VHH binders against Protein Abitram (abitram). Designs and how they scored, part 9

Target 1, 175 residues: Protein Abitram (abitram), of Dictyostelium discoideum (Social amoeba) (q54td9)
Amino acid sequence: MRTLIERYYSQYYFIDTTITDPNLTEDQYVNQHTNELAVIGVAPSHPVLQQEISKIEFKENAINNEVSGVRKTGGFKLQSNTILCVITCSNGKEYFLRSCIKGKLLEINKELINNPSLLKTNHATSGFLAIVEPMIKDKFMENPGLIKFEEYHKLRNIPIQKGPVFLKDNTNDED

## First folded at step 1 (VHH)

Design S11 (framework vhh_7sr4_2)
Fold by ESMFold2-Fast, scan of step 1:
Structure S11 (fold): chain B 175 residues (1-175), chain A 125 residues (1-125)
Amino acid sequence: as target 1 above (175 residues)
Amino acid sequence: EVKLVESGGGLVQPGGSLRLSCAASGFTFSEYAMGWYRQTPGKQRDLVADISSGGYTKYGDSVKGRFTISRDNTKNTVYLQMNSLKPEDTAVYYCARGDTYSEWYLGSTYAFDYWGQGTQVTVSS
């Protein structure tokens, strides 16, 4: 049986070419839904997953994002390297997360502001960073910097996990 | 604790309009995606429309251009404005609270964690 992500998403990774140190694996995932929208988050190789997170701060344009219905006449317009947020670790290290693809910002995961550790505990699911409407929807691999799921795992020598995965965060979010 | 109460259903002639409302309580409404699903006799439950916490909307193919989903965070209410109603729109309409990924699963119930009891919409002459 396929997981919910495997059933509804095409999975890709993005290597940030603005990072000059080739030993820094500050990679991000890009999961494209069957409706062609993309969910962005931190890849399993990202060093932030080994740190204690102090805070996550979204850029002003990301916070003040305006979206007008299905047409998306407003909204923050993104280049592939547009910084969406800064992660500050307890040891003073900072990491910058980018949009990965050109398009329009639809939504940020504002829960990360109130619960930064969610990025670490659930990076592949409820701890996502943002939702983007891609400029290039068909032939999605034409977005620069994208690498297919299997190729990425080989490149970074990260095993592909087998077994069920739940998209829904099963925590009690009631007031 | 979480409660979703639908209203506004009823009998209407083909070509008519109805507005459904879903009053939510027991959670911080503005932080959650909300959606409308329907169950038609002989069919699976499918997505009518959803709206993210940020206001992004998505519609099922059969209702796009005729139905409009909206929300009022001041009133903790999500609405479905249904225009140009057809007999094929006859169904029980359910309000649902989503979570982090809910707005992106067209036709899926897996991302919704609370459901209302439903309201009947009948389009008949």
Scores: ipSAE 0.012, ipTM 0.188, lowest interface PAE 8.8, mean pLDDT 77

Design S12 (framework vhh_7sr4_2)
Fold by ESMFold2-Fast, scan of step 1:
Structure S12 (fold): chain B 175 residues (1-175), chain A 123 residues (1-123)
Amino acid sequence: as target 1 above (175 residues)
Amino acid sequence: EVKLVESGGGLVQPGGSLRLSCAASGFTFSSYSMGWYRQTPGKQRDLVADIYTGGSTKYGDSVKGRFTISRDNTKNTVYLQMNSLKPEDTAVYYCATEWPYDSYLGTDYFDYWGQGTQVTVSS
């Protein structure tokens, strides 16, 4: 139900705005629900999306936060650059995913531990990384390093796609 | 353990008022939208009212103008003030934490429901 994101979320990205080279980007998205919680994941420019993923390992603090309850909403306090997980690719490359915003970790996507390829195949939806309660909620753009959806796509020269690509289970047709 | 406990239901005459309360525990209440739903036997649950973390509200068509939802983040409680009650408002009322990110995770995973409280409007 990928189209539901477009209806209920304000979409942002986390980047270093001084880095404009599209080949040097490990960007992440930050989607804020109308209830003000933020969903974090990898941006379409992230190089991990072009790799074969071997495993995803969440940091101990992120894992322990989840153990305290089925849907624990308190716990691990995040700075914008707090590392949540390490992605190891089949070619030996490693990528580090961050919280992007200051706040409290509510949830990690444990499905990524069991199915790491989900991050690559469904990064914008079911392959999200984490859910964070932001410290700065009302004026969300005051979170350092955030950039608006359209501004990000212009900066990285990535076309804005309508929902069909995210709605279909299979993108390949054979004649 | 996440827990939602409803109170304030009862029997009231048409035109009367009731105030429902839902005490939440086991999660960061201020980070979640809260809602009230109602169900009569043999029917699906209907939205009564939602309140978002920023204070914005949404009401079901049948209750708009008569019911008011509010929250107190210091007490981890959501309220439903019900005025001008009608016989058709008779139902079991459920408190729920709304699924703010179910579009990513699926509704079953983040649905927390209370046990329900009976509201009967009858002369």
Scores: ipSAE 0.013, ipTM 0.177, lowest interface PAE 8.3, mean pLDDT 76

Design S13 (framework vhh_7sr4_2)
Fold by ESMFold2-Fast, scan of step 1:
Structure S13 (fold): chain B 175 residues (1-175), chain A 123 residues (1-123)
Amino acid sequence: as target 1 above (175 residues)
Amino acid sequence: EVKLVESGGGLVQPGGSLRLSCAASGSTFSDYAMGWYRQTPGKQRDLVADISYGGSTKYGDSVKGRFTISRDNTKNTVYLQMNSLKPEDTAVYYCAAPEYSLWDYSGTEYDYWGQGTQVTVSS
């Protein structure tokens, strides 16, 4: 049983080393598509998935990053710890989501502004945070702070689940 | 699986406007990027415009500044607003969606296609 993510993406996680509290697991995923672009989102261990979200606010530089603007000299460049958005929970708690890798911001998920619950219901798919063109594409693990999928699940004691199988009339997909 | 149904085509005079709609059905519409392509008889399909799930857009050089692509995720619909139409815009317009890719901008990565809607620009 394979998912489309398993088929078309190499899956990694990013641990924010700026967090010193050992009980805070504010981790993010980094999924690299076969076209080499990276999709950034919230990892399954992230505490925001246990909260009620009031709003999601993207940083001004992220909002103003249009595709045509990125083509100009001096377009928005990301460091691994660049903050892209702030999540405010109903209880007043705030979480900061980062780019995770160095590269160029191509797109933010503006739907999260209109429907912040999408982050919780579909964090691994349509609830993604951002799309980044990585600076390091070939040796992707050389991006600092990345952990392989299997290592991450062992570290956080999270079971590896096979997702739903996507079946098409013209494609057979087993195992 | 996504099923696409186009509408809004027709006959219009040069300089006129048309708005095309593409209604999508399927459990994963919210996960799809969407594109518009056009084809004249005997020629290959050309990219008109693409829009990602998050709303980022890309246009073909021949239509940039005249056409606008947009989407309404609550209605599972993508739109193409066509202004300042020219006779060379005459073509069958196709709506397209990729297989479970949120940002595919390449026509070669689009798996689902509508039946097409005819646009004719003539005096």
Scores: ipSAE 0.011, ipTM 0.285, lowest interface PAE 9.4, mean pLDDT 76

Design S14 (framework vhh_7sr4_2)
Fold by ESMFold2-Fast, scan of step 1:
Structure S14 (fold): chain B 175 residues (1-175), chain A 123 residues (1-123)
Amino acid sequence: as target 1 above (175 residues)
Amino acid sequence: EVKLVESGGGLVQPGGSLRLSCAASGFTFSSYYMGWYRQTPGKQRDLVADITSGGSTKYGDSVKGRFTISRDNTKNTVYLQMNSLKPEDTAVYYCAAESGWYDYLETPSYDYWGQGTQVTVSS
């Protein structure tokens, strides 16, 4: 996913505009593949990355989402603010992660149920939250709440990482 | 627009070999899953072979050990090397393309199909 992200994904962030406290930056990333599907995860500013995670619980409709057949069919219908999961931290804090874009839920990362620390250790890659088929594909920035990669890093005063990150042991294909 | 152009089909004797090629354009080939399917009249399309963007392969049970799928990302081409051909391999062979995440999407659905190329195995 990492090398594919750098070469074949358009990177965006989603900002929850309902949060007015400038110290609360519960942002998420939205990486759109060239096939138009979007991968959703937690942004580097998200406070959950500084916490110890106790559990991750997906909403009922997200867990029961089935995709099958010759052509992938089905899917939970999403609005940009649809909550997909609740993260509970060891200190009792809760965080709510959203779909970020309007569309259909294709996949949730069920690995996060069994290994919630994966969200913290690999948030940008194997620790992703979900895969969504967007309703708005061609003019992707028309999805409400999205902000461009460079603009986001400037807004949140987060340096853009210039070098590659190490891949995890679970890399299967060496191309 | 997206285009898949197949070549290499034809008539071959039992035990012979053929190499099919599928030249792709109009999308970021190296990020796509590529596959070969085949169809005989009156039947549904069956998987022959798949190759992920990373190069992992899978084969239909009837062709394992005889066929080899490969890709060349510098030429935007996917290949099917067909060895030890049998009369039952006679079919129209279709090239297909689909974007996906191998680690997280277990069974990709194909977004694009070629026009097909006829393979006939007979003396």
Scores: ipSAE 0.006, ipTM 0.119, lowest interface PAE 9.9, mean pLDDT 77

Design V01 (framework vhh_vobarilizumab_d1)
Fold by ESMFold2-Fast, scan of step 1:
Structure V01 (fold): chain B 175 residues (1-175), chain A 123 residues (1-123)
Amino acid sequence: as target 1 above (175 residues)
Amino acid sequence: EVQLVESGGGLVQPGGSLRLSCAASGFTFSSYAMAWYRQAPGKGRELVAGIYSGGSTSYADSVKGRFTISRDNAKNTLYLQMNSLRPEDTAVYYCARETYDFWSGTYTEFDYWGQGTLVTVSS
């Protein structure tokens, strides 16, 4: 019997291509699941991870979308630079988190409202920002501002850890 | 430590229904995406359904419209409601928890810690 791995995430980062200052590293991750949905959150380089967070406030359209999205076909339509929330730090600094990709907002992480520190302590897992249904699914890299995982880590000089060896359902999924 | 205990499997006739449960312990259940996998005799393990921490769901094409994944964060329990069961649904069903490597920034796969629960669809 063979062990098959049926599900994995394709990992990308979003950098605002209109920003020319290389010292501004307010980057976000975009992880596309095999079901084509994208999970977005703050990248390891994001300066908010070095701050104490006072509060996280989602934009009105993002909050209201959850109720409308269940019953209505349209949903909240996002551009890549659409602001979803504002993070206010204890020192008064503000950071704006964006949708990163064009698409339809499916879900926001409401736990960030109740526990803003979750973004700092678990930004890569339970502290995700939102789930988006991408407008561009098949040629995902055609979403503006996306950069591949390896290229991003090289650009920001962030180490890549070796993962464990798994038997996947397709060897191309590991390359 | 992380533990996942599946239950609710059994013998059922084609067209029947079963509800599987997964009792989770050793971690903050509400913070993780969870999934159901299955493994049929002579086949590899396949993903059946997934649910994100916020409640969004995904399904394998073979079960879409028949199965419903849900969670009860107050009870630390994951569920799979299986309707219109077919002989090809016969398998051991496993509960899994999402993993994410913080420093590398990669989703690595779903963890599995339970023994599974057997579902047999037969007349």
Scores: ipSAE 0.000, ipTM 0.148, lowest interface PAE 14.7, mean pLDDT 75

Design V02 (framework vhh_vobarilizumab_d1)
Fold by ESMFold2-Fast, scan of step 1:
Structure V02 (fold): chain B 175 residues (1-175), chain A 123 residues (1-123)
Amino acid sequence: as target 1 above (175 residues)
Amino acid sequence: EVQLVESGGGLVQPGGSLRLSCAASGFTFSDYYMAWYRQAPGKGRELVAGISSGGSTSYADSVKGRFTISRDNAKNTLYLQMNSLRPEDTAVYYCAKDTYEIWTGSYTYFDYWGQGTLVTVSS
């Protein structure tokens, strides 16, 4: 039985090709839904997951991105390497998270401003970074810097762990 | 306030048909991906069918060719036409709105509300 993400999301990763040190793996995930929208977050290899996070600051254009509907016109226009936020760790280190794909910013996870540790504790789920409407929807792998899910896990030597991912009963009515 | 109200379930014999409806309110229905889930007693939830804001559809392999998902954006209503029903289709069926506001601790990208509608296919 496949998880919800495995069934209805095409899973990819984004590797920042400007980082040449093999010990620095500041990778991000890109999960494309069947409705073509992409959810972006921190990959399991990212060094920020081993740090104490002091704060997360979104760029001004990302914060000012108010969209009344998910697919309405407007929104911040993104290149694949557009920086969306800066993570500041307690030790003073900074990490920059990117849009990963060219398109239009629909939503940032504002909860990360109020609870920055959520990115670390729930990076693959409720700690996502942003939702983007891709410019390249068909032939999604033509987005620069993307690598397929299985290929990424082999490259980084990270095991694929699977389990059911279910919506809890009345998640919006009950916790 | 988002509300989804499912209806149309019932008892039917194998090979029969049912049409489920979901009345949506509290959000701009036409902007969201909508889906039907089901859960049989003692089993996990299964996504049955989905439809994008633009009308593109997807189906679980178990129902493809038998079920048809559709939407009426003017009436804020989602439908599931179920044909050639089998005993294995017996479940509570839930209407779901795609939510990307998962930062509150949800571990899926879909929300659904209400008690669903029970479909029983007698053998």
Scores: ipSAE 0.005, ipTM 0.158, lowest interface PAE 10.6, mean pLDDT 76

Design V03 (framework vhh_vobarilizumab_d1)
Fold by ESMFold2-Fast, scan of step 1:
Structure V03 (fold): chain B 175 residues (1-175), chain A 123 residues (1-123)
Amino acid sequence: as target 1 above (175 residues)
Amino acid sequence: EVQLVESGGGLVQPGGSLRLSCAASGFTFSSYDMAWYRQAPGKGRELVAGITSGGSTSYADSVKGRFTISRDNAKNTLYLQMNSLRPEDTAVYYCATEVYDLLSGYTYEMDVWGQGTLVTVSS
């Protein structure tokens, strides 16, 4: 049996291409659902996961988009490097999380404002950062800075964690 | 060899209490959302309570305030504390792994079920 992410999402990562040192790993994931929307969060290599988080503050444009979101008309227009939030750690370090892809901001994870540790404990699931409607949907790899899931794990030397293994049920079919 | 083994069921009087346990093996228990389901005589299977890998809990309206779901990741064990039991709680109780769709709020039942443990509430 595949996990929810493996069954319904195509997994990618976003890397700042100006960083050549593989030990400087402020990376983010970009998981595209079969409905074409993208869920964005921190990658397993991100140094924030080893820090104590003091607070997470979303940018004014991201918060205002969320508040006006009942109509969802226009939306906050994102470039790939648009900063969505600032994470402040207890030791004073700051990290900036980006939209990763060009598109329209649909939703921020407001739970991170009330429970910043959720980003750290559940970064791959309920601790996501944002939901984006991509501008480039069908040729998703044409979004700048994206790297394929398996290539990323090889590059960063991070093992791929697998869920329950049902060899006989390993089918990629939708119900 | 993924296994879920339920225990703790039995016969109790109305108003009584039981604690159910589910021992998990063959997978990384701490990484998965878990749930308790029940199937009453002549009825379909229904979700009773859920707990995420991060510890967030949810309950069916019929048991909210009476049942408490919890997990012990060090022991790979899921629990259901049942208080103020009623005759309508009579059912076979199953533990299962759950999957939630983050975008749409869908819940998907994984085909990993235990054999169940019978709870009978009668005078």
Scores: ipSAE 0.014, ipTM 0.238, lowest interface PAE 7.6, mean pLDDT 78

Design V04 (framework vhh_vobarilizumab_d1)
Fold by ESMFold2-Fast, scan of step 1:
Structure V04 (fold): chain B 175 residues (1-175), chain A 123 residues (1-123)
Amino acid sequence: as target 1 above (175 residues)
Amino acid sequence: EVQLVESGGGLVQPGGSLRLSCAASGFTVSSNYMAWYRQAPGKGRELVAGIYSGGDTSYADSVKGRFTISRDNAKNTLYLQMNSLRPEDTAVYYCARSEYYDYSGWTYSFDYWGQGTLVTVSS
């Protein structure tokens, strides 16, 4: 049967600091699990959530991340601003989603290729973008462009509605 | 219907090895994040090892270098190779399929927990 387990994430957002227009909030979330992995997706402020999405296309290196070949470096190396995909909207507008952190790409959400609307309808859950193993794990804020969860919500004037999910004894050893 | 069946547990001495199997039906193991969890007496569930659809793996610090997660796509089966077993590895081991991270609740949604297989490490 379907079961939910609680895990605690350290929550962050990625902001492109080169964008100075306060109405252009193309932000992404970065949620780091206690096991050091980061889940990346579209932040609630992102304008794509108000658009009709035509298609989502991942970069070739992101799709081919599993190919080792003769290159022993494991293929695609992520910097904080590495572009992972391009979203094309019905109005012709394009948005670029980034890795947000330095590290190794573990998985892209291929479901977004087959069902682009999933990003809009479920951006905070099944519509995530990617899973990354961070290069900088212990001092996670040293990743450039990251902002703390509470500071982000204050900066963007967005209410905080997230709370921990508790099961049975109200704690989980994986937190 | 989706089903997971664990096997391979047993009693072993410290320093011994075991290979756990998780036979999956109703879905393809290679298309999902799959994980091994354990629960020791009186403790909560601990994530031990995970494998992403792309083949990359992750491990808890307590087992890194000793345990190896793998899958056989032709057999639709997940494995956990456990080497250099210690008394603190004693637990019921479960395999699970991950749905997705639940952003609103600090939760991964896991479907189709197996029945578990008991591993006892003692003299």
Scores: ipSAE 0.000, ipTM 0.164, lowest interface PAE 11.8, mean pLDDT 74

Design V05 (framework vhh_vobarilizumab_d1)
Fold by ESMFold2-Fast, scan of step 1:
Structure V05 (fold): chain B 175 residues (1-175), chain A 124 residues (1-124)
Amino acid sequence: as target 1 above (175 residues)
Amino acid sequence: EVQLVESGGGLVQPGGSLRLSCAASGFTFDDYAMAWYRQAPGKGRELVAGISWGGSTSYADSVKGRFTISRDNAKNTLYLQMNSLRPEDTAVYYCAADITYEWSSGYEYTFDYWGQGTLVTVSS
């Protein structure tokens, strides 16, 4: 049976707002849980979802951040543009996935190392990239590069689907 | 080994107060979500209150405004302050922990570890 604290997320996306070229859509999602943690993954517009993935390699500091699956004291300190992994496609293309949020790395999804296709088949759920403890928790939109869920879907002309069942839309924020 | 030990239950008159405690050991308490559940006579278990590792709280509608969940990470202890108690609050109260690493399960809290429970009886 589901508990009252399950499935509470506010949805955001990370894009470079200085770039208006619609062909540069290497966007990522940032889903903030009520427990203050942020889940990072690839957005629906990301071109990697149209490619065959050869491998996913995490940066050394991201791998070494985890000890027995428990958060380590200090952790890997992230800037919003810190690269966490490189995705190599069968056609030779490379994509770099970032932390999106300034904060502390809590966990990477190591299943992506053994099953890279999980990123494509389940990008919004079990195929997440990383879990971050944000430095900016109040007024979350003050994290640079974030865009609200509804605004993102309008900007990229992507229909709002029923969504992953564990995510809660945050589309009607007051000005 | 994971252990959750509840205390503070007892007999109280309607309108009274009780404070339940749960002593946790065997895991990094401050990194995981905790909850209080109850099971009334002849009923199934229900979630009463939950608290995330960051301190965010959630309450069942039946107890909202009367009960307060809190945690003391330095003491590895979870609390439930129960005020304005009613006969319908009579139940065995269980401390629960989600230590299944919720991130590996897509962030669904299962509260897989339970204490033995403490009985609360509200009777006039």
Scores: ipSAE 0.000, ipTM 0.131, lowest interface PAE 14.2, mean pLDDT 74

Design V06 (framework vhh_vobarilizumab_d1)
Fold by ESMFold2-Fast, scan of step 1:
Structure V06 (fold): chain B 175 residues (1-175), chain A 124 residues (1-124)
Amino acid sequence: as target 1 above (175 residues)
Amino acid sequence: EVQLVESGGGLVQPGGSLRLSCAASGSIFSIYAMAWYRQAPGKGRELVAGITSGGSTSYADSVKGRFTISRDNAKNTLYLQMNSLRPEDTAVYYCAREYTVDWESGTVYYFDYWGQGTLVTVSS
C-alpha cells in the first residue's frame, strides 16, 4: 500500500541555486500528478517550517489569476523563479516562494491567506502553495532546477519517511 | 565558475553608440528572463533594461528611447544596443539572470548577477 502522494504523483524537488549557504535550504517540492499538472509546496528542509508564520501575501498577478474568474486570466504565465508569495514570520524574517517550473498558473491555495500555519503543519498535503500546468510535461526532468526525490533526500541528508501504511487483509471468506 | 560573460564595453565619445553582449551557456538562457544592470562610480546599482523569455521588454526612464535590449536564443546571447550615449551612462554594466519586475503586468521575477561586468566610459 502506498500513500495518496505515492499512488498518484511523481515527486521532485526544486533547489534555488542562488542560495549558496548550506544552512539556508529554501527548497520547494514539485509533485507531478498523473494528469500532468504540478503541485508546488515547501520542502521538508525549508527553514520556514521551524518559524512562526505571521502572514502569507500572494503577488497581485497570482491573486488576480485566481479571483478574477475570467478565462483568459486563468493562464498567468510563469518562469521557474517567478515569485508567487512572500511569507512573513513573527521574528521579521521573510521567505519567497516560487513557481519552480515554467508554465501556467492554474490555482493558488487561498486557504493559506486565512490560515498561514497550514503551510507549516500540512506542507506536503493540504498546505500546498499552487497548482501549475507545466510547459514541459512528457519529459518532466527537462524542467531546469529539478532534482529527483531520492537524490534530494540524499543531498540534504533527510530520511525518506514512509506515510501511513494500509495492511492487506490476508483473510478471505468464501462467497 | 562564471555562467555569463559580458563584452562590448569601452571608451566612446558623447553621442556615440556601443553594443554590449552577454554570452550564456546552453539551455539556461532560453527559459529565463534577462536584464542589464549598471553601477556608476560612487553610486548604487540600477536596473537598465529587462527582457522576458518571450521577448517583452522594459526600460528605465533614463534610457528609454536610447537603449534597446534584445536576445538571440539560438546564440544564447543577450544584447544591449546603446545609442546617444551621455557621460552619465558611464558605469560597469552587468548581465543578470531572470527579470525582477515586469513593468507592464507587474509580475515579479527573481534576478541575480552572474558576470564580472563590462566597463562603459563616455567621455571626450
Scores: ipSAE 0.000, ipTM 0.100, lowest interface PAE 18.9, mean pLDDT 73

Design V07 (framework vhh_vobarilizumab_d1)
Fold by ESMFold2-Fast, scan of step 1:
Formats: C-alpha cells, structure tokens, sequence
Structure V07 (fold): chain B 175 residues (1-175), chain A 126 residues (1-126)
C-alpha cells in the first residue's frame, strides 16, 4: 500500500536561501516523476496556506510559453530562482513562487487563475503550480537548493502526513 | 474500497458514436486528475484524453476534435464522448487516475497513473 506520490514520485523540497527571516518559511515542493518531469508546488510550511488568497497571477513568459506551443526550439527556460507567479492575499500580502529547478517550463496550472483557493485546499496534488522538464535529471539532488523529503520535515519540525493509501490490485509480484 | 468501473463499450459502425462512463469510489475523486487510456490487441496502452480536477482537458492528436472528456464531481463519474469513430479506435478503454500535460514540442506527457479500471471494449466495425 502506497500513496500515488510515494509510488511514482521522488519527493524533494526547495528552500529559497534569499529569505533571511527564519520565521518566513516560503518553501516549495519538487516532486520528480519516474518519467523525470518535475511537479512544483507550495510546501506545507508555506505561510500562504494560512492566508485567504485573492488572486494568483502568472508571469507573462509563463503564459506565453503555453500560447506559443507551436515553437519547436522555443520555450521559457528557467533558472532555480525564476519567478513564475505572484500570489496576492486578501490582506495585501504578496508571495512569489519560483521554478525551484533549472529547466524548461512545460505547463502552468491555469486552474489556479480560475480557482486560487485550490492552491490552499489541494497544494500537494491538484493545486500544483507548474510542471518543469529539469536540466539535471539523473543526479536530481545536484539541483541547487533542493533538500530531501525526510530531512526537510526534520528541519521544519513538520510531521510526515501521508495522503490516501491505494492498494494496487494488479501488482506484479515479479518486481 | 478504491474502485474505477468502466461502462458503455460496444460494437459500433464507422462514423458512429459511443459514450463511456467511469464510476469512481473509495477516494476523493474531485481532487484527482483523471484520464482515459486505450489498448489495441498486441499494442501498449496509450493516453487518449486527460482532465484535471478543475476541468482543464487534453487530447491525443489522433482523437482531438472527435472525443470529449468530461467529469461530474458530484456523481464521482468520468465520461468520454466518442464521435466519428474509426476502425483504428477499436481497443479496450481504461479509466485511470492520471496527470497529463500537452507539451508544445512533444504532445502528451503522463505523470502518474495508479488506479485502473478493468476496461470496456469498443469495437468499430461493419
């Protein structure tokens, strides 16, 4: 029995080292699928999860990447600190979410534009931010700023909580 | 008990239509990306269509404009409306939890599929 994420993803977190206040834990997760693509979202420590979200605005380059889908050699190239969106809270606070890893932007979650609260209610799943094709795939921990799942939870003193556990009826015993 | 149960398959003539349904139970259906896959005899499974928890859709190029994926979160049901069916659409169709993205360079990507139904057979033949 494993969760969908445990079964198909290697889980990491990204810590933005430019944030100097130790009480401002604006961390993000980076979940790498077995096909090597990475799903980016907000970590459970992120203060936005305690706020009411007014809107989520993606950067022009992130939106244009999807519109320009005909370009064979084009695409929004990301550094780890590239800002993808700005979250504006009802109290006026703003949070900036980054790509976390170097690579090519494949998709932003446009549902967050129509339903910003999805990021809060389902941050670990359907409320993801973006999908990135990493530049560094094989030795994924060599991406700067990444920390392993277990080490992150120890560092931030956050209990490891698992989602729904699914039994795979056709599990091949030969594996 | 976590289950996906497909229905609606059958024999149809070329140019005809079918609507497939997938009843989900035992998990929070509204939180998952869902997909339809198909597998023809002797071939691997291929992604046909995907839908996010919020309703954003993606399609394989071979079915775009002919198939429509939709969901009813209140009924925990996924649908695939298939129009203008062709003999090459003949396959067993599977419902699955999945995430897909259409990349501007390569088309469809699959991130994860874990919960699978038993499938429903669609035969397009005269």
Amino acid sequence: as target 1 above (175 residues)
Amino acid sequence: EVQLVESGGGLVQPGGSLRLSCAASGFTFSSYWMAWYRQAPGKGRELVAGISSGGSTSYADSVKGRFTISRDNAKNTLYLQMNSLRPEDTAVYYCATDYTYSDFLTGEYTYAFDIWGQGTLVTVSS
Scores: ipSAE 0.000, ipTM 0.151, lowest interface PAE 10.9, mean pLDDT 75

